# VH-VL binders against StAR-related lipid transfer protein 4 (Stard4): the designs that were tried, part 15

Target 1, 199 residues: StAR-related lipid transfer protein 4 (Stard4), of Mus musculus (Mouse) (q99jv5)
Amino acid sequence: ASISTKLQNTLIQYHSIKEDEWRVAKKVKDVTVWRKPSEEFNGYLYKAQGVMDDVVNNVIDHIRPGPWRLDWDRLMTSLDVLEHFEENCCVMRYTTAGQLLNIISPREFVDFSYTVGYEEGLLSCGVSVEWSETRPEFVRGYNHPCGWFCVPLKDSPSQSLLTGYIQTDLRGMIPQSAVDTAMASTLANFYSDLRKGLR
Short names: E, the ipSAE of ESMFold2; O, the ipSAE of OpenDDE; V2, 0.75 times the mean of E and O plus 0.25 times the DockQ between their complexes.

## First folded at step 8 (VH-VL; framework fv_nezutatug)

Design g1 (from e6 with heavy chain S105T, light chain Y92W; at its last look DockQ between E and O 0.88; V2 from the best seeds 0.80)
Fold by ESMFold2, look of step 8:
Parts: C-alpha cells; structure tokens; sequence
Structure g1 (fold): chain C 199 residues (1-199), chain A 122 residues (1-122), chain B 107 residues (1-107)
C-alpha cells in the first residue's frame, strides 16, 4: 500500500534527475550506463537506457516477475514468488550466478515488486524486504529502490525506450573495482539478453 | 572446427555498393554469438565495422552507421555486409569474424575468415 | 571513442629473447582487452582475452597483464613462429577499437 506509493515516488524522483548529475560508466551496443553516488547506501545509483524493438507491455512482461524472466536473463538462476498480493505486486526471491570468474559469488535477493502505469507506458519497480530464511550457498544482497521505466517511442510505436535505475548492495567482501565493473557490465548485458529474449 | 569464408567482388567502383557474404561452416549462426565485419586498410590498423545477432539485432561503428547494413540468412548459415557510396578510402582487406558473447568476457573475435581484398577504383 | 596506443611500433629481437609490448587505452576499460597475432598475408588470431587469459591452444610463453588503461603482452622466449604483428583491442565500449600494431621482426 504505502510502500508502493513511496517506492513509485522515489523512482519518479530518480527519473527527473538532471543529465549533468550523471557520469557515464559504460556505453556499448546502443546502451548507455551512467552512475552517481547513492543517497541510500555507500555505493552508486546506476542509470541505464536503450531502445527495445518491442511494445511496452511485452518488454515489461519480460522484466517483471513472471514466466519469461528465467528464459532470457543469463544472470538470474532462480525466481520464486513468495507472496502474491494484487496482480501487480508480489514478494519474490531470486538468485544470481557468480560473476567475474567467481570473484562475486552467487547472490540471493528478496524483493517487493510493483508494476504500475507511467505516462503512456509502465514502471516496474522494487526494493528488498526483510526475509529471515537464508540459504548457505548464497550471499543475501539488498536492492535499494530500483525500477524500469518503459514508454513507447514517439513516431515509432513498435519500439520502446527502456530506462532503468539500479542500486544494489551486493554485500560480502568484494573489491570495489569488481563491484563497479559488475554493475556496469550487468546492466549492459541485461539489455542485450532482453533483446534476444524478445524474439 | 568453425570456419568462416568471405566472398564477393574484389573490385568496386566509387559511389557503388560493396557487398560481401560470409559463409560459416562447423557452427550454426543461429546457435549464438555475434557475427561481425572488420576491415584492415593498407598500411593501417584494424577497424570494426559492425556485428549482428542471428535474430536481426545489429550494431554498427557510428562512423559508418548511415552507410552500412549487416544482415543474416540462417537458412544458408551466412551473414552479409553492404557498404554504400564507397570511395577509395574503403579499399581494405575485409574480414568476417565470430564475436564472443560470454557474459563477462564478451567482445573479442575468436574466429576469423581468411579475408578478402576489396579495391575501390574507377 | 576509446583510443588504443601501442608501444613500440616495431621491435627487432632474436630467437630466445624475452619481449614486451605495451598497449594504453585513452580511458579505463577495466580488463576488457584482447591481444591478436597477425602473420603476413593472414588474418589476426586471438592470443589473450580479458587482459590476462590465454586463448585455448596458445603456447604458455605468451602472457598478458594489466587493467584499467595500461596493458602488456609478454613473450618469454621467442620462437621463429612468433615473428608477426601484434594488435590489442578493447571491448569495453563500442565501437570496438584496435591498437595500431607492433611489428616483431628478426634481428
């Protein structure tokens, strides 16, 4: 309820941050990734943007918790819906593969997920919640408010503009340079993997 | 073992379109990887032209974007390059290559064709 | 675009020598760097990926090091088949870009 509204408002605030506050972290295969210091934790808020050759509903349906996510996302190794509320919100638990030749070991996240309308498109957002059950093969990470804005391109209705805001505390003992590389590369690969999954 | 072979005209007139085809054997282009074109100018280094994923996603060097088209034909296990409005500056050896698509080590070319020399001359 | 600059442009060396070749990126590319060997009249062949990992089938006398902007290719004991031109390539950003090459010649 009130969590959803606060989360949505936070993402809309991120989406209004002026361009000159961002610094480019990576630009590859028609995807740009920027970053700026996070206000939520001692780390970075990442922004990613790129065009998808599909309509908003299908793009977001492949991102939100659902049957398509594990088919295309090479990083995500499992996804379970732990609590189902209304059709547009749930608590999900997901795991990620090891990264950078296992410098970053597999992670687990438990997130509240909420999908809502935004302008002519959709916003799918989330934030980690407290969940006491842990599993020894995973490090429990934490996603601070994050989300994906997807709107149709003007004059090109078969395409969408996808903009993401991600601030993940991977936890554990990871060199900062490895965190920075993994975050930027993961976001770029998210776009390339999603593009393959939409076909 | 995977093999790539370029084919197409070795001589092209200025202002015409250069068309090259890469035939892949020993691996199906629909099974993964990106498939790319690189050229090497006389006495100069290598220049990435662009890459394609078999389903049609293409990425081009911005310096060539308005002039270049890369396409794939999975039924023939081939991918192709068209470069329009060529000039003498487009004279080069053209290579097709397989671009690695591994999650954390992507973007290098692990298999190359033998190369085909294209001369742009009136 | 990320500029890749190799040094030296050429090296004269004898069989058995140890040779180092450097590559410098105009901005940080983490470890997204590959090395290629090109013999006259042939296509480039991959040697090293991710700055330091040896491509399968490449002799162990080849090694790579570096991260960020400064990278090195080392050949510990030159063999006759190692005389070639060597290129570095970054894959952190598109367009992918190559160094201008380093020609390794027989002294």
Amino acid sequence: as target 1 above (199 residues)
Amino acid sequence: QVQLQESGPGLVKPSQTLSLTCTVSGYSISSGYYWGWIRQHPGKGLEWIGSIYHSGSTYYNPSLKSLVTISADTSKNQFSLKLSSVTAADTAVYYCAREVDYYDTEGYMDVWGQGTTVTVSS
Amino acid sequence: DIQMTQSPSSVSASVGDRVTITCKASQGINSYLAWYQQKPGKAPEPLIYAASYLQSGVPSRFSGSGSGTDFTLTISSLQPEDFATYYCQQSWSTPYTFGQGTKLEIK
Scores: ipSAE 0.695, ipTM 0.880, lowest interface PAE 1.3, mean pLDDT 91
Fold by OpenDDE, look of step 8:
Structure g1 (fold): chain C 199 residues (1-199), chain A 122 residues (1-122), chain B 107 residues (1-107)
Amino acid sequence: as target 1 above (199 residues)
Amino acid sequence: QVQLQESGPGLVKPSQTLSLTCTVSGYSISSGYYWGWIRQHPGKGLEWIGSIYHSGSTYYNPSLKSLVTISADTSKNQFSLKLSSVTAADTAVYYCAREVDYYDTEGYMDVWGQGTTVTVSS
Amino acid sequence: DIQMTQSPSSVSASVGDRVTITCKASQGINSYLAWYQQKPGKAPEPLIYAASYLQSGVPSRFSGSGSGTDFTLTISSLQPEDFATYYCQQSWSTPYTFGQGTKLEIK
């Protein structure tokens, strides 16, 4: 309960950051990715935004831990729910494919995940937690407080505005330029893949 | 081998709608990739018009967005371009192409049609 | 939009020569750059993708390098069939944009 509350509040703070504090990192296929220096680690906090042609509940159902994410997200190679708490709260473990033509090897993440109502939509957020079980074939990454806001468009409730805040420490020995490229591209592709999955 | 072939009228009158179709063979458009249109004005460089995913997701060059419609017909393994209210500036060779959709290498065109010349003239 | 500027606009060379063409992006595009070859009356054909990877079937005399804003296409030893116009294209952002082209002519 304390984790979920803190996580939610942190994401809400990110969502209130002024526009002039963000710098555009990538614009592609009706998605914009911004970044600013993170206060959580020596890296960037990313903001991504795009419109989805579907209702909030369906969009979030595809994003949150569940049976749908692996169907459309090409970067995610596995997803396991390790512990379930309440209806919208769990610990999940997932793996990602290699990136940047294998400059970045596959990563593993163990995240606390929490989905809650936000305004007329939903917030699905998460943060990495310590987990003793290790798999040597994966480098363990770490997600600082991250999340996805999804709200219906004012003039078109059948469409949703999806805004993400991501700050991932990929760890390992990776050039910062590679990390920056991978993060921006990953977020852009996330939207493109999700759009494919929703249709 | 994947092949793309443009078809449509080579002459269009000003203010009318340019309509082209690209027929894909050797590969199903439903299997993946984006499918794009690029044009080349005489003596000029290349201009990306827009792209479509077979499920219907479309992305357009903002400079042409209000005038362009791209559609796909998976049953015919075709995708089409419509450009409304054409002017002399729309005279060009029009190419359809397959747009790569792999992580880290997305966005370039790996297979092109031979191109079709469209002249806008009264 | 991201502007792509090639240099030179034209170059004259002889068979066997080493030729270098440059492409500059108005902003960082990382390695999201492709090179195309176009012969008169024909469609462009891909040569290089992701800045430095050779497209299947393309001779090894072609190579690409660069990252960020500055990119280079190199032909180590010109062959008769290499005289054509070459274009760079960025795919980092939409709209995708091309360079104005470099015409490689016989000296």
Scores: ipSAE 0.916, ipTM 0.954, lowest interface PAE 0.5, mean pLDDT 96
ESMFold2 (binder alone), look of step 8: mean pLDDT 91; pTM 0.944
ESMFold2, look of step 9: ipSAE 0.669; ipTM 0.873
ESMFold2 (binder alone), look of step 9: mean pLDDT 91; pTM 0.943
OpenDDE, look of step 9: ipSAE 0.880; ipTM 0.941

Design g2 (from e6 with heavy chain S57E Y102E S105T, light chain Y92W; at its last look DockQ between E and O 0.89; V2 from the best seeds 0.81)
Fold by OpenDDE, look of step 8:
Structure g2 (fold): chain C 199 residues (1-199), chain A 122 residues (1-122), chain B 107 residues (1-107)
Amino acid sequence: as target 1 above (199 residues)
Amino acid sequence: QVQLQESGPGLVKPSQTLSLTCTVSGYSISSGYYWGWIRQHPGKGLEWIGSIYHSGETYYNPSLKSLVTISADTSKNQFSLKLSSVTAADTAVYYCAREVDEYDTEGYMDVWGQGTTVTVSS
Amino acid sequence: DIQMTQSPSSVSASVGDRVTITCKASQGINSYLAWYQQKPGKAPEPLIYAASYLQSGVPSRFSGSGSGTDFTLTISSLQPEDFATYYCQQSWSTPYTFGQGTKLEIK
């Protein structure tokens, strides 16, 4: 409960950051990705935004831990729910494919995941937690507080505005420039893949 | 072997709508990739017009967005371009192409049609 | 939009020569750059993708390098069939944009 509350508040704070504090990192196929220096680690906090042609509940159902994510997200190679708490709260473990033509090897993440109502939509957020079980074939990454806001468009309730805040420490020995490129591309592709999955 | 072929009228009058079709063979457009249109004005460089995914998802060059419509017909394995209110500036060779949709390598055109010349003249 | 600037606009060379063409992006595009070859009356054909990877079937005398804003296409030893116009294209952002082209002519 304490984790979920803190996580939610942190994401809401990110969502209130002024526009002039963000710098455009990538703009492609009706998705914009911004970044600013993170206060959580020596890296960037990314903001991504795009419109989805579907209702909030369906969009979030495709994003949150569940049976749908692996169907459309090309970057995610596995997803396991390790512990389930309340209806919208769990610990999940997932792996990612290599990135940047294998400059970045596959990563593993163990995240606390929490989905809650936000305004007329939903917030699906998460943060990495310590997990003793290790798999040597994966480098363990770490997600600082991250999340996806999804709200219906004011003029078109059948469409949703999806805004993400991501700050991932990939760890390992990777040039910072490669990390920055990978993050921006990953977020853009997330939207593209999700759009395909929703159709 | 993947092949793309443009078809449509080579002459269009000003203010009318330019309409072209690209027929794809050797590969189903429903299997993936984006499918794009690129044009080249005489003696000039290349301009990306827009692209479509077989689901109907479309993206356009903002400079042409208000005038361009791209559509796909999976049953015919075709996709089409419509450009409304044409002027002499729209005279060009028009190419259809397959746009790669892979992580880290997306957005370049790996297969092109031979191109079709469209002249806007009264 | 991201502007792509090629240099030179034209170059004269002889068979066997080493030729270098450069492409500069108005902002960082990482490795999201492709090179195309276009012969008169023909469609562009891809040579290089992701800045440095050869398209299938392209001779090894072609190579690409660079990252960020500065990119280079190199032909190690010109062959008669290499005289054409070459274009770079960025795919980091939409709209996708091309360089103005470099015409490689026989000296």
Scores: ipSAE 0.816, ipTM 0.922, lowest interface PAE 0.7, mean pLDDT 95
Fold by ESMFold2, look of step 8:
Parts: structure tokens; sequence; C-alpha cells
Structure g2 (fold): chain C 199 residues (1-199), chain A 122 residues (1-122), chain B 107 residues (1-107)
């Protein structure tokens, strides 16, 4: 419970970072991705934002651990709920496909996931936790505090504004330029893939 | 083999709406990819107009966004371009193209139509 | 918008020559660069994707290199069928943008 409050407060802090602290990394298909140096590790905190043509609850239900995530997310190759605490929080293990023509080999993450109200919408956030079991076909990555804010658009109740904060340590032996490309591209593709899944 | 073919009027008067259709053969547009429109002005380079996914999700060049509509008809395996309020500046060769939608290689046009010349004049 | 600038605008070359065409992006595009070949009266055809990967069926005399902002297309030994206009295109950001073209002429 204490970890969920700290996680939520950290994401709210990220959501208050002034716009001039961010540097644009990518703008594609009505999604903007920014970055700034992370305070959690020697890497970047990424921010992504774009409009979804759906209501908050359905958007977040497609992002949080659940039955629809693997249907639309081409990067995510598996998702298992390892521990269920309440409907709004769990520990999950998920895997990702190789990227940049397999320069980044498949990754595995074990994350605490927590979904909670935020203003007129929802925040679905997470952070990696220790998990002793590893598998040789995956590199164990680490997600520092991350999450997705989703709120209704003013005067447009059928639409939502989706804002994400991501800071992933991919680990392993990866050129820095490949990390930078993969993070920005993954966030942009997340939006286009999610839009297809909400159809 | 995948083939794209543009069709529509070659002459359009100023202030009218330009309407073009791309017919796709050898691939179902409902099976993936984005489907795009690019134009090539006389003596100028190529300009991306916009792209559509078969479910209706569209993306436009901001310079044209208020004037452009791209739509898809999966039952006919076609997608279309409408450009409103045309001027002489819209005179160009218009191409339809298949836009790659693959992680790591997305956004280039791997198949092009033959192009159709559209002239805007009174 | 990301501006793509090609140089030179025109090249006169002989069969057998090594030809290099450059493309410069106004900001970093990583390796999200494609090259197209366009012959008179025809549509552009894809030549290279992701800066350095040859499209299927493209002769090995073509190669691409670069990352970030500076890219090159090289033809190691020019053939008669290579006289065309070449365009680069970035796909890192929308709007996708093209270079102004480089016309490769026989002489």
Amino acid sequence: as target 1 above (199 residues)
Amino acid sequence: QVQLQESGPGLVKPSQTLSLTCTVSGYSISSGYYWGWIRQHPGKGLEWIGSIYHSGETYYNPSLKSLVTISADTSKNQFSLKLSSVTAADTAVYYCAREVDEYDTEGYMDVWGQGTTVTVSS
Amino acid sequence: DIQMTQSPSSVSASVGDRVTITCKASQGINSYLAWYQQKPGKAPEPLIYAASYLQSGVPSRFSGSGSGTDFTLTISSLQPEDFATYYCQQSWSTPYTFGQGTKLEIK
C-alpha cells in the first residue's frame, strides 16, 4: 500500500514537470514524445502524449494488465499475473519482442502495477520489483516509476488525452543510439497500435 | 503482386473539390499497412499528403489538414483522397502508396501507384 | 517539420563512375531514411530503407550509409539504367518529408 502511494505521488510529480524542461524526441502520427534526463538512473525519462478516440475507462482497460493487452500491443509477447492483490493492483511478468532488427533482444519485466483515480480520469502506473526467476531467452529489464494518465478531453466526452511517463533500463549490451531510438519509437507505436485495438 | 492504381478527373476548377480513388489489387487493405497519398508538383519535390489505416485512423500533413479527407472502403479494397478548395498550387501528379507499418522500418512507401496528373485551372 | 536537403542537385557522370549523393536532415532522424529512384514519366521506386538496407531486387552496386542527420547513397559502378532522379525521405516524424531530388545525368 505504501509503495502504491509513493509510486502514485512520483507520477504526479512527473506530470507537473514544466514543459520547457522537456526536449522533443519524436513527433509522428499525432503523438509527441519528449525526453529529459532521469533522476532514477543514468538514462532518460520519456513523456508521450496523444489523443485517443475513446473514453478513459476503455483506454485504461486496454493498457492495464488484462485480457486485451496482448491483442493489440505488437511489442508485448506475453503477460502473466503472478500475484493479485486487488482488482486495481498486481504483480505481473511480461515480455517484449526484439527491436531494431534484434539489436535489442527480447526483454522480460516483473512489475508492480497499480491503477487509481486521477482527476476525472485514471492513472495506471508501475515499477519493477525483484523476482528471482529468470529465463535465458530474455534479458531482465527494469522499469523505474512509469505510468499512463488518461483524462477526458474538455468538451469532447468521447475522447481522452493519454499521457505516459516511461523510464526503462533495458540492461544488456546495447549501443546508446539504439536505446534512444527504441524508446522513442516504441512510445509512438504504442499509440498507433492502441488506436487500432480500440476500433 | 501488389498493385495500386489511381483514378479520378485530370482537370479540376479552382475552389472545387479534388477527388481521387486508389484501387488496390493483390493485397487486402484490411490486412495491414497504412495507405497514403503523395503529390509531386511541377518543378518541385514530393509532398506527403496523409495516410490512413483501414479501420479509419487517419493522419494528415498539417499544412493541408483543414482541406484534406482520406477515407477507406475495405469492401471495394480502395482508399480515397478529397482535397477541398483547390487552387493552381494544387496542380501536381498524385500518387497513392503503401506505407510500411513495421516496427523499426515504418513510414517508407514500399509500393507506389503509377500517378495521375491533376491540373487546376479555370 | 524536418527539412531534407540533398546535394548535389545534379550530377553528370559516365558509366563505370562511382557516384555519391548526400542527404542532410535538419534534425536527427536516427536511421529512418529511405532512398527512391524515379525515372522520367514513372513513379518513384524504393531503393533503400532504414538508411542502409537494400530493397529486394536492388543491385548490389547501390549502398546507403549514415545515421542521425547525414546520409549518403553510393553507386559503386554506374550503369546505363541508373540515370534517374534520386530522392531521400525521412520517416522519423510526420509530416514525412522528401529531399528536393538529385538528377543523375549521362556525360
Scores: ipSAE 0.736, ipTM 0.890, lowest interface PAE 1.3, mean pLDDT 91
ESMFold2 (binder alone), look of step 8: mean pLDDT 92; pTM 0.946

Design g3 (from s42 with heavy chain S105T; at its last look DockQ between E and O 0.68; V2 from the best seeds 0.00; counts 0 for: pae E 3.5 > 2)
Fold by ESMFold2, look of step 8:
Structure g3 (fold): chain C 199 residues (1-199), chain A 122 residues (1-122), chain B 107 residues (1-107)
Amino acid sequence: as target 1 above (199 residues)
Amino acid sequence: QVQLQESGPGLVKPSQTLSLTCTVSGYSISSGYYWGWIRQHPGKGLEWIGSIYHSGETYYNPSLKSLVTISADTSKNQFSLKLSSVTAADTAVYYCAREVDYYDTEGYMDVWGQGTTVTVSS
Amino acid sequence: DIQMTQSPSSVSASVGDRVTITCKASQGINSYLAWYQQKPGKAPEPLIYAASYLQSGVPSRFSGSGSGTDFTLTISSLQPEDFATYYCQQSYETPYTFGQGTKLEIK
């Protein structure tokens, strides 16, 4: 409960960061990705924003832990719910594919996930937690507070505005230029893949 | 392997609509990627016109947006370009291309058609 | 729109020479830069993506470098089949834009 409240408050704080603190990292296909130095680790906090042609509940149901995520998210290679606490929170373990011809090798994350109402929409957020079971084919990464805000698009009730805050420590020894290239592209492609998955 | 082939009239009169079709073989356009049109002007380099996903999602160069339409016909494994109100400035070699949409990279053309020359004149 | 400026516009070189072609973006584009080779009468073919990663099947004498605004394509030992025009292209933002080309002539 207290972890979920801290996580929610952190994401709301990120959502209040002034626009002039962000630097554009990539802007393609009606998706903008920004970044700023992270206060959590030696890396970046990324912000992404774009319009989805679906209602909030369906958009978030495709993002949160659930049956749809692996159908559309080409980067995510597995998803397991390890513990259930409530309908809206769990501990999940997921893995990602290698990137940039495996310069970034496959990663594994174990995250607390929490979904809650936010204004006229939803916030689905998460943060990595300690989990002792490891697997040799993956590097264990760490997600600092991250999440997706989804609200109805103004004057268009069939559409939603989806804003994400992503703060991933990939760990291991990776050239920083490779991290920078892969992260912004991954976020832009997240939107493209999600749009395709929503039909 | 995958091949792209442009087809359409090589000569178009000013103010008419230029219409081109790209036929894809060796890959189903309904299986992924964006599918794009690029032109190469005689006195100018390459210009991206726009790209389409097979479901109909399109992105156009803003300089051409009101004049251009790109469409896809998945049953024929084809996608098309229409450019209205052409002038001599639209004389170019027109290429269709597959735009990479890999989850860690995107936005470059990895397979190109042969190109088709379109001349706009009386 | 992001303007991509290549230099030189053309160059003549001998077989075995090291050739460097530059591409400058009008603003920072990180490493979202591709290079293409176009031979006369043919379509462009991809050489390099993400500034420095070789497309499959491209000879190792080709290399790319740079980030931000300044990028280079290097041919370490020029071969007769490398006669072509070379283009850079940014994928940092839509619309995608290309450099004006650099024509490489082999003597």
Scores: ipSAE 0.415, ipTM 0.796, lowest interface PAE 3.5, mean pLDDT 90
Fold by OpenDDE, look of step 8:
Structure g3 (fold): chain C 199 residues (1-199), chain A 122 residues (1-122), chain B 107 residues (1-107)
Amino acid sequence: as target 1 above (199 residues)
Amino acid sequence: QVQLQESGPGLVKPSQTLSLTCTVSGYSISSGYYWGWIRQHPGKGLEWIGSIYHSGETYYNPSLKSLVTISADTSKNQFSLKLSSVTAADTAVYYCAREVDYYDTEGYMDVWGQGTTVTVSS
Amino acid sequence: DIQMTQSPSSVSASVGDRVTITCKASQGINSYLAWYQQKPGKAPEPLIYAASYLQSGVPSRFSGSGSGTDFTLTISSLQPEDFATYYCQQSYETPYTFGQGTKLEIK
């Protein structure tokens, strides 16, 4: 409960950051990615935004831990729910494919995940937690407070505005330029893959 | 071996609609990738027109968006271009191409058709 | 839109020469840059993708480098079949945009 509350408040704070504090990192296929220096680690906090041609509930159902994420997200190679607290709260473990022609090897994440109502839509957020079980074939990454806001468009309720805030420490020995490129690409492709999955 | 081939009329009258089709062989458009159209005006550089995913997801060059329609027919393994209200400025060689859709290499064209010349003239 | 500017617009060289073509982006595009070769009456063919990776089947005499705004295509030892027009293309932002081209001619 304390984690979920803090997480939600943190994401709401990110969502209130002024526009002029963000710098464009990528803009492709009706998706814009911004970044600013993170206050959580020596890296960037990313903001991504795009319109989805589907209702909020269906969009979030595809994003949150569940049976749909692996169907469309090409970057995610596995997803396991380790603990389930409530319908909208769990601990999940997932792995990602290598990136940048394997300059970035596959990563593993163990995240607390929480989905809650936000305005007329939903917020699905998460943060990495400590987990003792390790798998040597993966480098353990760490997600600082991250999340996806999804709200219906004012003039088109059948469409949703999806806004993400991501700040991932991939860890390992990776050049910062490679990390930055990978993150921007990841977020842009997240929207593209999701759009494909929703059709 | 993936091959793309453009087809359509080589002559279009001003104000009419240019219509081209790209036939893909050796690869199913339903298997992935984006599928794009690029044109080259005589003696000029290359201009990206737009791209389509087999599901119908499309992206257009804003400079042409109001006049361009790209569609895909998975049953025929084809995708098409329609450009309305053409003028002499639309005279060009038109290429269809396969647009790479990988996380770290997205957005470049790895396979091209041979191109088809379209002349806009009365 | 992102403007891509190539230099030179044309270059004359001899077989065996080292040739370098430059592409400048109007803003940072990370490594989202491809190079194409186009011969007269033919379609462009990819040479380099992601700024520095060689397309399958392309001779090793071709190489690409750069990131951000400045990119280069290098032919280490020019061969007769390399005389053509070369284009860079950014895929950082839609619409995708191309350089104006560099015509490589025989001296």
Scores: ipSAE 0.728, ipTM 0.896, lowest interface PAE 0.8, mean pLDDT 95
ESMFold2 (binder alone), look of step 8: mean pLDDT 92; pTM 0.945

Design g4 (from s42 with heavy chain S105Y, light chain S91A; at its last look DockQ between E and O 0.87; V2 from the best seeds 0.00; counts 0 for: pae E 3.2 > 2)
Fold by ESMFold2, look of step 8:
Structure g4 (fold): chain C 199 residues (1-199), chain A 122 residues (1-122), chain B 107 residues (1-107)
Amino acid sequence: as target 1 above (199 residues)
Amino acid sequence: QVQLQESGPGLVKPSQTLSLTCTVSGYSISSGYYWGWIRQHPGKGLEWIGSIYHSGETYYNPSLKSLVTISADTSKNQFSLKLSSVTAADTAVYYCAREVDYYDYEGYMDVWGQGTTVTVSS
Amino acid sequence: DIQMTQSPSSVSASVGDRVTITCKASQGINSYLAWYQQKPGKAPEPLIYAASYLQSGVPSRFSGSGSGTDFTLTISSLQPEDFATYYCQQAYETPYTFGQGTKLEIK
């Protein structure tokens, strides 16, 4: 409960960061990705934003842990719910494909996931937790507080504005320039893949 | 082996609509990627016109978007370009291309057609 | 739109020479830069993506470097089949834009 509240408040804080603190990292296909130095680790906090042609509940249901995530998210290679708590929170383990000709080898993450109301929409957020089971084919990464805000567009209630905040420590020994390139592209592609999955 | 081939008229009169078709073999356009059009002006560089995903999502160069339409026909494994109200400035070699949409490679053209020359002249 | 400027516009070189071609973006594009080779009467062919990663089948004498605004394509030992025009292209922001080209000619 306390963890959920701290996580939610952290994401609301990120959502309040002034626009001039962000630098554009990539802007393709009606998606903008920004970044700024992270206060959590030696890396970046990324912000992504784009319009989805669907209502908030369906958009977030495709993002939160659930049956549809692996159907559309080409980066995510597996997803298991390890512990259930409430309907809106769990601990999940997921894995990712290699990137940049496997310079970034496959990763796994074990995250606490929490979904809650935010204004007229939803916030689905998470943070990595300690989990002792490891698998040699994956590097264990760490997600610092992250999440997706999804609210209806005021003048187009059948559409939603989806804004994400991501700060991932991929761990291992990878060039920072490779990390930076992969992270921004991954976020832009997340939107493209999600749009395809919502059809 | 993926191959792309442009087809269409080589001569178009000013103010008319330029129509080109790209036929794809060795890959189904409904299986992924974006499918794009690029043109190369005489003695000048390359210009991206736009791209389409097989389900219908399109992205156009803003300099052309009021004049351009890209469409796909998955049953024929083809995608097409229409450019309305052409002028002599639209004289170019037109290429179709497969645009990569896999993460950090997004936006690069990995397979190109041979190109078709279009001349706009009266 | 992001303007891509290549330098030089033309270069004359001999087989065996080391050749460097540059590409400058009008704003930072991180590493979202591709290089293409185009021979006369043919379509461009991909060489390098993400500034420094070689396409499959591209000889190792080709290399790319740079980030931000300044990028280079290097051919370490020029071969007869390398005489062509080379284009850079940014994939940082739509619309995608290309440099004006660099013609590599026989000296």
Scores: ipSAE 0.448, ipTM 0.799, lowest interface PAE 3.2, mean pLDDT 89
Fold by OpenDDE, look of step 8:
Structure g4 (fold): chain C 199 residues (1-199), chain A 122 residues (1-122), chain B 107 residues (1-107)
Amino acid sequence: as target 1 above (199 residues)
Amino acid sequence: QVQLQESGPGLVKPSQTLSLTCTVSGYSISSGYYWGWIRQHPGKGLEWIGSIYHSGETYYNPSLKSLVTISADTSKNQFSLKLSSVTAADTAVYYCAREVDYYDYEGYMDVWGQGTTVTVSS
Amino acid sequence: DIQMTQSPSSVSASVGDRVTITCKASQGINSYLAWYQQKPGKAPEPLIYAASYLQSGVPSRFSGSGSGTDFTLTISSLQPEDFATYYCQQAYETPYTFGQGTKLEIK
């Protein structure tokens, strides 16, 4: 219970970071990805933003742990809910495909996931938690506090502004340049894939 | 093998609409990728016009956005380009191409059509 | 838009020569760069993507390097079929933009 509160507050703080603190990492197909040095680990906190042509609830339902994420997210290869706390709170385990021609081998994440109302929209956030069960075929990654804000556009309620904050420690022996490239691309493609999935 | 083939009139009058179609073979456009149009004006470099996903999601070069329409017909495995109000500046070789959209790598064209010359002249 | 500037605009070389072409972006584009080869009357063909990865089927004598703003295409030992115009393209930002091209001519 304390995790969810802390997580939410942390993400809200990220969402309040001034624009001049971010540097553009990628800008393609109506998605902008920014980054700044993370305070959580030796890496970057990424900010991604784009408009989705769908209502907040549907957008978040596609993002949050559930049956739909695997349908559209090409990077995610599996998703299991390990523990349910409440309808909007769970521990999930998911795996990702290899990236950059397998320079980045498949990763496994075990995250606490929490979805809550935020303004007139929703915040779906998560953070990696310790989990004793390991699978040797995957490198365990770690998500520092991450999340997706989704709010309706003021002038078009049928559309949503989706803003993500991601700071993933992929761990392993990966060149930082590869990590940076992968993360920026991942976030850009996340929006692209989601847009495809919402159609 | 994936092949792309441009088709359409090679001559268009000024102020008219340039219309081209790209026929894709050996790969279904519904299977993925973005599908793009690139042109090359005589003596100049390459210019990305826009790209489309089979769902209808489109992205255009802002310099041409107001004049360009790209569409896709999955039933015919084709996608098309319409450029309205053409001028002599639109004289070019027009290429259709497959735009890579992998998580690993994206935004480059891995397969191209042979190109079709379009001349804008009265 | 991001401007891509290639250098040189043209280069004369002989078979067997090592050839280097440079591409500079007006801003940082990380590794989001591709190289194409275009022969007269033909469509461009991809050579390199993500700055340094060879497209399938491309001879190993081609290599790409660089990140940020400066990129290089290298042909270790020029072959007769390599005389063509080469273009770089950034995929960092839409609209995608290309360099003006480098014409590689036979000396």
Scores: ipSAE 0.607, ipTM 0.865, lowest interface PAE 1.1, mean pLDDT 94
ESMFold2 (binder alone), look of step 8: mean pLDDT 92; pTM 0.948

